# Ledger of designs, part 18: VH-VL binders against RecQ-mediated genome instability protein 1 (rmi1)

Target 1, 235 residues: RecQ-mediated genome instability protein 1 (rmi1), of Schizosaccharomyces pombe (q10160)
Amino acid sequence: MNQTTTLSTELTELGVRVQNRWLQSLLDYLAKKHSTGANTTPQLVMQYLVASDIRESTTSEGAAPYIVSEQHNVRIENTMLLQIVRVREIGISIVNQLEYLNDLEELKKLKGQKVIRLVHDESGDEEQNDDDGLTEAQDAVQKGSELKKMCRLILEDSNGQRFWGLERKPIKGIQLSTKLGTKLLVKNVLVRRGVLMLDPNNTTILGGSIEEWDKDYFPKRLIEELKGELSKTKA
Key: E = the ipSAE of ESMFold2; O = the ipSAE of ESMFold2 at other seeds; V2 = 0.75 times the mean of E and O plus 0.25 times the DockQ between their complexes.

## First folded at step 4 (VH-VL)

Design j1 (from a4 with heavy chain N52R, light chain S33D; framework fv_mosunetuzumab; at its last look DockQ between E and O 0.75; V2 from the best seeds 0.00; counts 0 for: pae E 4.1 > 2)
Fold by ESMFold2 at other seeds, look of step 4:
Formats: structure tokens, sequence, C-alpha cells
Structure j1 (fold): chain C 235 residues (1-235), chain A 123 residues (1-123), chain B 112 residues (1-112)
């Protein structure tokens, strides 16, 4: 059995339907850049696959079987491979989210300033900084990781169809900071009013991102997008 | 052996259009992006845009948006740059280049280049 | 757009001596998430297309002689040719790929 057929079969067992031409191109690349081309494992292929755009790297067999937005009370029993286009918190007001994100950005600046002041002062003075911004920044970062009630996702399949997914129960790893292009496996999901009803039992996070989408996105570009969304809803 | 072979030199008048071809061989054409870069006489390199041959998706440098059109024909493994409303400052050597995106997906690292196509715009 | 500025514009170096080319970007091309500098160096000989030498600021492309090395991070980068050979006469370009690709204006390297 040739290498691409074997790897494709193994990837399908993991829930991923890889394009043969993409897989062959990856194997050619790995042979050129590394000495491990013939011994490539499904795990190594997965590392590159989760960093890819599934519209190019995977087949329609992992896509939605119909136009999702037109469906109600149907179940998609098959496993779908999807990538996250956007994450939105819908259980917390946009204004409160913006305040939180701006505070997180400001606390990063204060931590940077405190570190710089500490380095300059260590040679002459070891004064206790009255502003304990490191503790406040640590708390804000920790609380930021926990800022969540209910996320709605914009999801995309290998055919480029986009649709909404709604958390019916919190899924660990889905939050405002989740990388754009993160890959999900979704199995046996209920579609209600054109929306996938997601929960931890039907959703597996594979990870990854799409660098063009995600680079420099969180939090600055997210802040800008939320401001734009708020202005349009009031206008 | 990866090769990008471009069409021959062109002489055009201002206001005309030109279409430069880039035929790929030695690799899977639909698995790599193609970029176009130009070099005016005695000048440096200027990025024009890219195309994803499989999907036909494109992105353009804003300087060329509205005048440049990138296309690909997967049956012949050929990418094309069409530049319209030519001006004398469009006189340059035009290169196609392959994007090695496995080393970075952002905007392009060019591992193979075509030989270049001289486009001369003169009245 | 990220502006790439090279210095010097021209450099004359004796055979076997060190050549040093500097490149500065108008903003950082270091991506903190992966700790990589999105910077490349190309060599262009007369009548030829550019050839990739260095990527990720310091990683040598396959088949490039080890006398070529890249260094620097963030906004300031250097290409060094440790022992100039006759075949190294060319124009050298730095290029960022952090965003829409932009190139430095080039540095011509000649034998003194």
Amino acid sequence: as target 1 above (235 residues)
Amino acid sequence: EVQLVQSGAEVKKPGASVKVSCKASGYTFTSYWIHWVRQAPGQGLEWIGWIRPYSGDTKYNEKFKGRATLTADTSTSTAYLELSSLRSEDTAVYYCARHDYYEGYSYGLFDYWGQGTLVTVSS
Amino acid sequence: DIVMTQSPDSLAVSLGERATINCKSSQSVLYSDNNKDYLAWYQQKPGQPPKLLIYWASTRESGVPDRFSGSGSGTDFTLTISSLQAEDVAVYYCQQYYSTPTFGQGTKVEIK
C-alpha cells in the first residue's frame, strides 16, 4: 500500500479526510526539508493539517451535507471537520467585553513598565513598588482566561460554507482568545434554526490556526471589530 | 526539478494591456501559491499579488488593485498576470515566484522564481 | 506597508574578506507567538532572478554555502558573507513576509 493511501486511511480513522494532492505535496516538502519523508506519521501530518486552511487540505466528505442555515431539527450524525472563523461571547454585553479587553491591554502595558522600572532600579534602589501591578496583571490575565458565559462561533467547512455554532454547554478551550482557524471535529450535532448546537460531547478541539486570520488579531483587532458591531446595532 | 517558465518579452503602448504567463513544472501546481513581483530598470523588487491556483483566490497590492488581474489554469499548470491601462512607469521585468508556505503562511517566502518577462511601455 | 531599508547601497570588498549588509524594518517583524522573525535575504546576479539565501532571519536555505549567515531580530538585521568569493558579486535584498511582502532597495556587492 502506498504511503499516501496508508496515511489517508489513518487520518480518516482520526476523523480527518485529507486531500490526496495536499498530502502528496506535504510529503514532497518534508522529503526536501527533512530526512523523515518516508517515515512520516499521521501525527506529524496532523500538525501541518491543523495549521492549514481546510478548504485546501481536506475533502468535501468532512463538510456539512446540506445548507445548514436552511435546516431545523435535523441531526448531522457524520463527523464534520470545521474551522473557527470568529468567536463571540453572547452572554456578556459588548460594552463589558470591551472594558475587559481594554483593561487587559492596559495591564500588559503596566506590567511592561514595571519590569523596565525594576531593572533600572536594581542597581541603585530596591524600593518596594507601591503599585503591585504584577499581581493585578496576573489576576487580570487569570480572570481574562475565565471570562466566559456562552460563545457563538462562525464555523467554516471544507467547501467554504459558513454557519453558526452555539455552545449549549461550555466547551473548554472556546473563549474570546481562541485562535482563528482552530480546527474542530463535530459529530452527531443537532441543528436548530440553522445553528449547530455544540457541547463537549459532540465537539473535539484539534487546535491549530490560520496564520493570516489570527496573526495580531487578539485582542486589538477583536476590540476594533466589537466597537464596529456595537456602533452598527445602535445606528 | 521545479521550474517556472515565463512568456517572452513584450513591447506595448501606453493604455494597452499585457498578459504574462508562468508555466509551472516539477511539482503539484495546485498545492502552492504563485506570487508576482516586478523590477523596474535599476530599481528594487515590488510585490504585485498572489493567487491560490486551486481556488482561484487572489490578493493584490493596493497599488495595483483595479489594474492587475491574476488567474491560473490548472489544466495547463499556468499562472497569468494581466496588467491593464499601462503607463511608462510599468516598464519592468515581471517575475512569478512560488510561495513556500509550509515555512510560514503569512504573506510569502519565495523559494523558486521564473526567469522574468521584460515588459516595455513606450510610445 | 512595512518599509525595509538597507545599508549600504553599494559595498566593495576584497576577495576572502568579510562583507556585511544591514537591513532595518519600519516595524517589528518578530511574531511573539512563535518567536520567529519573518525576514528573508535574496541574492540576485545580473540577468538572473532572485535566489533565496536566508529565511527566519538566520536559517540558511538548502544548498546555500555556509559563508552566508543572517542575524538580528525585531527591526534590525544583518547578512554576513564571511569570506567573499568571486561568484558572490550580486545585489542582495532583504524581504519581510510578516505582512504584504516588501523588499529593501538592495545592496550591490562588488570585488574591490
Scores: ipSAE 0.391, ipTM 0.730, lowest interface PAE 4.1, mean pLDDT 85
Fold by ESMFold2, look of step 4:
Structure j1 (fold): chain C 235 residues (1-235), chain A 123 residues (1-123), chain B 112 residues (1-112)
Amino acid sequence: as target 1 above (235 residues)
Amino acid sequence: EVQLVQSGAEVKKPGASVKVSCKASGYTFTSYWIHWVRQAPGQGLEWIGWIRPYSGDTKYNEKFKGRATLTADTSTSTAYLELSSLRSEDTAVYYCARHDYYEGYSYGLFDYWGQGTLVTVSS
Amino acid sequence: DIVMTQSPDSLAVSLGERATINCKSSQSVLYSDNNKDYLAWYQQKPGQPPKLLIYWASTRESGVPDRFSGSGSGTDFTLTISSLQAEDVAVYYCQQYYSTPTFGQGTKVEIK
């Protein structure tokens, strides 16, 4: 059995339906660069696939079976491969999100140095910082953790259809800093009012990104997008 | 063997349009992006834009937006650059180049180039 | 737009000697997420299209002789030809692909 057929079969067992022409082009590239063509593994192919745009690299057999936005109370039993177009936190106010992102940007300017250790009165509150009047944004920055309650996603399938996904329960790895173009496998998902109801049991994060979407996006372009969204809701 | 073969030289008057072709062979045309780059005589290289042949999506250098049109015909594996409202400073060799999809998805690394097409704009 | 500036504009080097070309970008082309410098070097001989030599600042393209090497990071980059051969007479361009591609003005390398 030839290498492309074997690899395609192995990738399909992982839930990914690769375009044969894309896979052959990858194998030709790898043979040129590494002389590894005969020893290419599904794991190596997956590394390149999660960095790709699935509209180019995968077939429509992993796409949504119908127009998702027009469905209510149906379950998609099959496994879909999706890529994240946008992430929004909807369980925390936009104002608090902007505070978090601005504070995180300030920490990056200090190149990891924490001002907190230099402030005596605030240092005296360090044991109490978690509970003593701190906003959720301030607490996340203090701990070096993600600001997270519940995300809404814009998802895209291999056919370019875009639809909403809502975290019904928190999924580790889905937060404001999640790279645009991150690949997901979603199986047995309930569609309610045109929205995929996501949770850790029906969603597997494969990782990756789409470089043209993600480069220089977090946090500056996200801040600008959130400011624009805030202006619309306040007006 | 990867090849990009471009159409022949063109001579045009100011205000006219030109259409340059770039025929690809030796690889899967729809798996790679095509960029266009020009070089005026004795000058450096200037990026014009890219096209994704599988979808027809394009992006243009702002300098050329409104004048340049990139297209692709997947049935013939051929990309096209059309440049309108030609000016004498558009005199250049125009190259198509393949974007190394697997190395630099964002803006591209050019691993194969066409032979170039001289476009001369003179009154 | 990221401006790429090369130096020198031209360089005469004896056969078998070292040629060194500098390239400076107006902004960093290092992407922190993957820690890669989005910088390439091309060789162009008269009447020919450019040919890719180096990418990711220091990675040699397939079929490029070992005498070609790239170094540097961030904003300052160098192409070195360790032992100049007659066939290396050309114009050399640096190019960033961090954003909208831009090229340096070129450095002509010739035999002294």
Scores: ipSAE 0.352, ipTM 0.718, lowest interface PAE 4.1, mean pLDDT 86
ESMFold2 (binder alone), look of step 4: mean pLDDT 92; pTM 0.933

Design k1 (from y7 with heavy chain D100E S103K, light chain A50Y; framework fv_axatilimab; at its last look DockQ between E and O 0.84; V2 from the best seeds 0.00; counts 0 for: pae E 3.2 > 2)
Fold by ESMFold2 at other seeds, look of step 4:
Structure k1 (fold): chain C 235 residues (1-235), chain A 123 residues (1-123), chain B 107 residues (1-107)
Amino acid sequence: as target 1 above (235 residues)
Amino acid sequence: EVTLKESGPALVKPTQTLTLTCTFSGFSLSTYGVGVGWIRQPPGKALEWLANIYWDDDKYYNPSLKNRLTISKDTSKNQVVLTMTNMDPVDTATYYCAREYYKSHGWEAFDIWGQGTMVTVSS
Amino acid sequence: DIQMTQSPSSLSASVGDRVTITCLASQDISNYLAWYQQKPGKAPKLLIYYASSLQSGVPSRFSGSGSGTDYTLTISSLQPEDFATYYCQQYDSYPYTFGGGTKVEIK
């Protein structure tokens, strides 16, 4: 077996079916950059794959077997490789999401600003009530945690087909800050009313992103997209 | 948005050491397949490649400058630094930093450039 | 070192003309050839990479061709904003080397 065939076999065992042209291009690059070409592992290849657009790097054998939006109560038993086009939080109001994102931007500015000003004073109020405090947005910002209840995803396969995925149960790593182009392996997933029903048992996050999609997206462009959605909802 | 910006002195004296800093944003030098290079251009002349540094700390130098060049990175600051010793008036040029990145469709050469910084070496 | 011989050094052309610029490498560079456009006082801008691949946002009147040692940049219908200096660069082997440039001037 040559290097390309051996790596392709090993990657297929991980659930990923790469295009030979893409893999050969990567191996040529690695050989020219440094000596890793002789010792290239499937794990190294995966690092480049998760940063790729799977429409260019993978074959249709990992794609959806039919038009997903037309299906109801079917189960896709095979493993699909998908990339995230969009993430939306649907269990928290858009207004609270905007508050959260704006507060994060203010915290980034405070950390990044050059300090030549007066000392920040301490706020003086002690609270005696245990339940009359913070919105979910305010609480998440204070704790440094993600604002999350339940996400809906726009997913794309290697053929460029886009379809919805809905979290049935929270999947760690799926939140508003998840990078666009993040790669998922989805196996044995139920399709209901044209939507993939995702949970931690059928979804594996491989990571990565697509630079062209994700650049300056979180939180700035996400804020603008949510404002646009809110304007339509308020009208 | 991917950007790079060069900073350093506009004027150096002969024999001094030039230190240039490339500060970039929108990408990390810890990303597999990313590199930053330095290229210079004397007034009215062609481009000359100087050095590259990559995510794995591999470094490459133009041998025509012998051992005058040192390139280093600070990934936490998003900076690459070029040091060039024993400056001479012939080294007067605009100095650019630029990104090299292996993307999903292949190796794109220097896909994003800084605006350049003019360095004059006066006699 | 791979020497890049770019020709012509300059040319005069009119808006709407088809222009071609050539680069000859002293050895096979396996299509690792880029083309850059540079306007006065500005940084180079990548047009073409891997001999024939068009960079995102570059007008389709630009195209690259060639293989081995012989490479060509073509502008199918020259526009006023295309009057600039063009450079080829090999990135197959270190040190990276640039062609001497081609200045494209009006008339």
Scores: ipSAE 0.424, ipTM 0.744, lowest interface PAE 3.2, mean pLDDT 87
Fold by ESMFold2, look of step 4:
Structure k1 (fold): chain C 235 residues (1-235), chain A 123 residues (1-123), chain B 107 residues (1-107)
Amino acid sequence: as target 1 above (235 residues)
Amino acid sequence: EVTLKESGPALVKPTQTLTLTCTFSGFSLSTYGVGVGWIRQPPGKALEWLANIYWDDDKYYNPSLKNRLTISKDTSKNQVVLTMTNMDPVDTATYYCAREYYKSHGWEAFDIWGQGTMVTVSS
Amino acid sequence: DIQMTQSPSSLSASVGDRVTITCLASQDISNYLAWYQQKPGKAPKLLIYYASSLQSGVPSRFSGSGSGTDYTLTISSLQPEDFATYYCQQYDSYPYTFGGGTKVEIK
């Protein structure tokens, strides 16, 4: 059990409070199935943790200290570990977002069908007009790479409490394609009217995902969700 | 959707080398805790584990097949390849690939299987 | 190698019956035991892992129990879709080994 205590202390220094039983199960797995298990590092454990559901892998000590939706003008100074449930772009119209996502889908279809015609992209500058519409798809992709203004997140802590996070300044790595279940460390964050005010200085992206949430989500299920949200707001 | 699919020859001559490819989607073998294994089942008989390969390139083989097995992966293509040398009619079986994954609540055995491919070894 | 002895090799049951299948390991496998269901012409499907943990999407009528060397799969009320062959598998140590199977047939 000494290995578990040492690793837990090292992980806590990184801002992560793991459940002892989760860590012990992982160490047992690593010791039985992988040679590296004999000298497991906090960095290796973190790789498993970011792929986990933090409700099962981490303790309440890394959760929000109160019901966030009921707070106003409060600063949470300690570090929280959160996972992303949903990402929404709120600074760009849903219609424009749908056009972007549909253009990405069309590019993927054309690329799959016309790979042979793309084999010379590296070797030459080609602007020939063709029927597959690849030049239009390239424009849409470039416009899409710029499709970011302000995201709103649904965040979840280790207790399963969900609350809003508003991106007050762009955070690199937060976009419509961000994987569901992505882990964040949030420190010294202002809460305004029940919403976390996120920026690059208080938010660190650890990465990861939750497979059950993220599989087959981007872009198809996102498109369907946005269409549903558009119809409701119009009604 | 997480899927695996086996591909390879349906018929192999005795002494030849069998090469099977497992192509998967919906997950990556670069994900920590992910592995892919091969299991076979002779017609009407029980399942037999053959080999596993993991994200960190650790490999494990059924020792009953001596040195006949080689497993490898191509993470960029989402493929795992099993090679089995010196095929014999007793090796006639359906061959499956399957995913093994260590998730947040523990180590699941083979949680997702391919449909299997029947390999017949005969002269 | 860890031998897995599965019992019975077959059984006949009616819809609604309670079915119990046992699996005996030749040594302690520390709950690293899985149960699979296999229908004719289909791949195995994971039901239970770590002796008693229900796989996501598996009906709650399936349950696993046991420890050490003795493990049990129980189907509390057999349904028409449950007629299949069931296998246990240890994954405590390599080589992974399977039981001989239990065919659950319609009475």
Scores: ipSAE 0.411, ipTM 0.729, lowest interface PAE 3.2, mean pLDDT 86
ESMFold2 (binder alone), look of step 4: mean pLDDT 93; pTM 0.950

## First folded at step 6 (VH-VL)

Design j3 (from a4 with light chain S33D; framework fv_mosunetuzumab; at its last look DockQ between E and O 0.59; V2 from the best seeds 0.00; counts 0 for: pae O 8.3 > 2)
Fold by ESMFold2, look of step 6:
Structure j3 (fold): chain C 235 residues (1-235), chain A 123 residues (1-123), chain B 112 residues (1-112)
Amino acid sequence: as target 1 above (235 residues)
Amino acid sequence: EVQLVQSGAEVKKPGASVKVSCKASGYTFTSYWIHWVRQAPGQGLEWIGWINPYSGDTKYNEKFKGRATLTADTSTSTAYLELSSLRSEDTAVYYCARHDYYEGYSYGLFDYWGQGTLVTVSS
Amino acid sequence: DIVMTQSPDSLAVSLGERATINCKSSQSVLYSDNNKDYLAWYQQKPGQPPKLLIYWASTRESGVPDRFSGSGSGTDFTLTISSLQAEDVAVYYCQQYYSTPTFGQGTKVEIK
């Protein structure tokens, strides 16, 4: 058995349809730089693959079977390998998201500061009546958790087709801080109005990124993109 | 063995164009990016741009945008740099270089270089 | 663009002695996500194209003699030739590949 054929078969069992020329180039690189050739595992290949652009590293067999934007109430039974182009939180106002991101940047600059919790002196039974989104942002920062309710994704397949994905139910690992180029396996997904309806049962996060897309993106460039989106809403 | 063999020296007048070739051998041409870097006589190195021969995608140094055109012919494993509206300051040795894709994961680390092509621009 | 500045511009070193070349970037080329410095060193002998010596600031390319070493991080980097040989007469360039590639102006190393 040829090493590339064996690895390709094993990767296909993991849901990844690797491009043979990309795999051979990786094996040549590993032999040159790490003295590794005959002992390359599918797990090691996957580490490099999730850091790649799947338009170059994978075949069309893992792509969407048709033009997704033109479909309604159909199910894509096949497993697709997709990469995340953009993440947007759509269940929380842009203003509150900007507050959260700016607070994270300020906390990062202040290194080692403890987050001071604001405490109401009374019994505290009543809810805050004003600006509940500010409380969510401050609470997330204090708890060290992600600000999240429901994300919409721009996804891309190996053919470069881009389409929307919407979280119907929260998927662990999908949030504003999710790296651009993160790889997903999506299987048996419902398409409504050209949008993939994602949930934890049909979506597996493989990880990774595309460095060119993600470098220096979160949170600074995301803040600028959200400001631009907010200004268009005000127009 | 990996080789990048470039076309011969050129002499041009200001305002003309030049097209330099870079023929690759010893590896899969479409698996690696090709960059172009120039060096004026007695001077340092200046990056011009890259081409991904697989996709046809290109990126240019802003200094050369509008004047430089990078192309690739996969049937001959040859990359090309065309530089138009030549000026005397474009007198340089022009190199093609292969992008070590897996080591860089970014904008360019050059593991193999062509021998260089001298382009002389004088009136 | 990230500006790369080398020092000295020229260096004369006796055979067998140590040569030290410095390179400074206008901003950090250390990527915190992978903890790697996107810094390379090239050797260019007279009449030849550049040759890759060092990448990731301190990793020698295959086939490069161990007398060549790189050090530093962030914005300050050093190439050291521990025992200069006649064949090491060249111009040496640092290069960042953190973003759009840029090179230092070069350091010419000569035999004293």
Scores: ipSAE 0.133, ipTM 0.665, lowest interface PAE 6.3, mean pLDDT 86
Fold by ESMFold2 at other seeds, look of step 6:
Structure j3 (fold): chain C 235 residues (1-235), chain A 123 residues (1-123), chain B 112 residues (1-112)
Amino acid sequence: as target 1 above (235 residues)
Amino acid sequence: EVQLVQSGAEVKKPGASVKVSCKASGYTFTSYWIHWVRQAPGQGLEWIGWINPYSGDTKYNEKFKGRATLTADTSTSTAYLELSSLRSEDTAVYYCARHDYYEGYSYGLFDYWGQGTLVTVSS
Amino acid sequence: DIVMTQSPDSLAVSLGERATINCKSSQSVLYSDNNKDYLAWYQQKPGQPPKLLIYWASTRESGVPDRFSGSGSGTDFTLTISSLQAEDVAVYYCQQYYSTPTFGQGTKVEIK
């Protein structure tokens, strides 16, 4: 239909090659929810698309053009739409990463306990616990900083091919807490020894997630996965 | 108008298999998951599993110990539940239901249901 | 699996009076990222499939009368029928969709 063709064209200009059947079903859904489909914009479609699995919502024209792991010193000039399967910090030891993540989890527990203690002690003066161990955890969290130096990503295209991406320069929004299934547009990327060489100039973060992958992942399942990886390294 | 129309009632003996169909219309079949839920007479609802008709991916309630098989035929917009090694406790009304996933985080919110198929297992 | 427990198992309510059904989950179904409770309520009349009434704990599905309302968060939820009508005689189920779907055992609502 004319509406789906127009929207597909507009989305392609944004770097996203949508499956027509997926777009048609979204328009039918939106028409039911809003009584009309006349107000559907590419921006609204994008909100649903970044929450989708691109294996279902996008076409192979946005996928890698070949088996990436077999390539060296080639450049993929076209724009690819990719989703993040996993994020790993490789510039900081796993032990230090685990300490950071555990400290974040412990800080959540300590703040909850102070709230409970305040409720029980109605007769006392207001008190603040500034123990040295809590101060270390508070500094990391209070600064709002992520523990980051250099990430390696497992990326997936619309065909389900998975390959590595290496962050050559810090890309804002790529860190251990990045949601699984986050969508990336990658253009003009150099492939070296089967790895995409990512930087802020060739990578645009669209956001989003895949609920099945990301729900309850950070930090608890990440901690478990890192412990497993540490055991393999020492074995 | 979205419709899920299921096959007719079945009577089976213990140890047999049954295959229930669920024909979808009024929407794009491959864009929604299909779940199967059963209800024994006078009892509550029990989830069996889901199928993604686009990918063929499935997930099953472990209670069925590999006895349930979910399939989909995209050419006819029809989902199937096959349940093998039937027992008398499998006597129930079997429903197919559509997974409403455009509401975000929706993982088994069922907006449309089939009319149900009574499967009776008796010797 | 997240166990859903309803109370009471049955209740009888006079026409025009309030009916209240409680549902408890064994784990929180509130997702902190979006602040939504992954809880739904279904109505099932005799000989019919279930019908979705409420989702996100308190959001009414299209076509559901205003007398149906949902409330609660985390692990404790309530379905309220503010003025019971004869057509509301049914079994009501709560269901979580935070993970693998599970249903409460049902609450039968009758006219007193």
Scores: ipSAE 0.012, ipTM 0.599, lowest interface PAE 8.3, mean pLDDT 84
ESMFold2 (binder alone), look of step 6: mean pLDDT 92; pTM 0.932

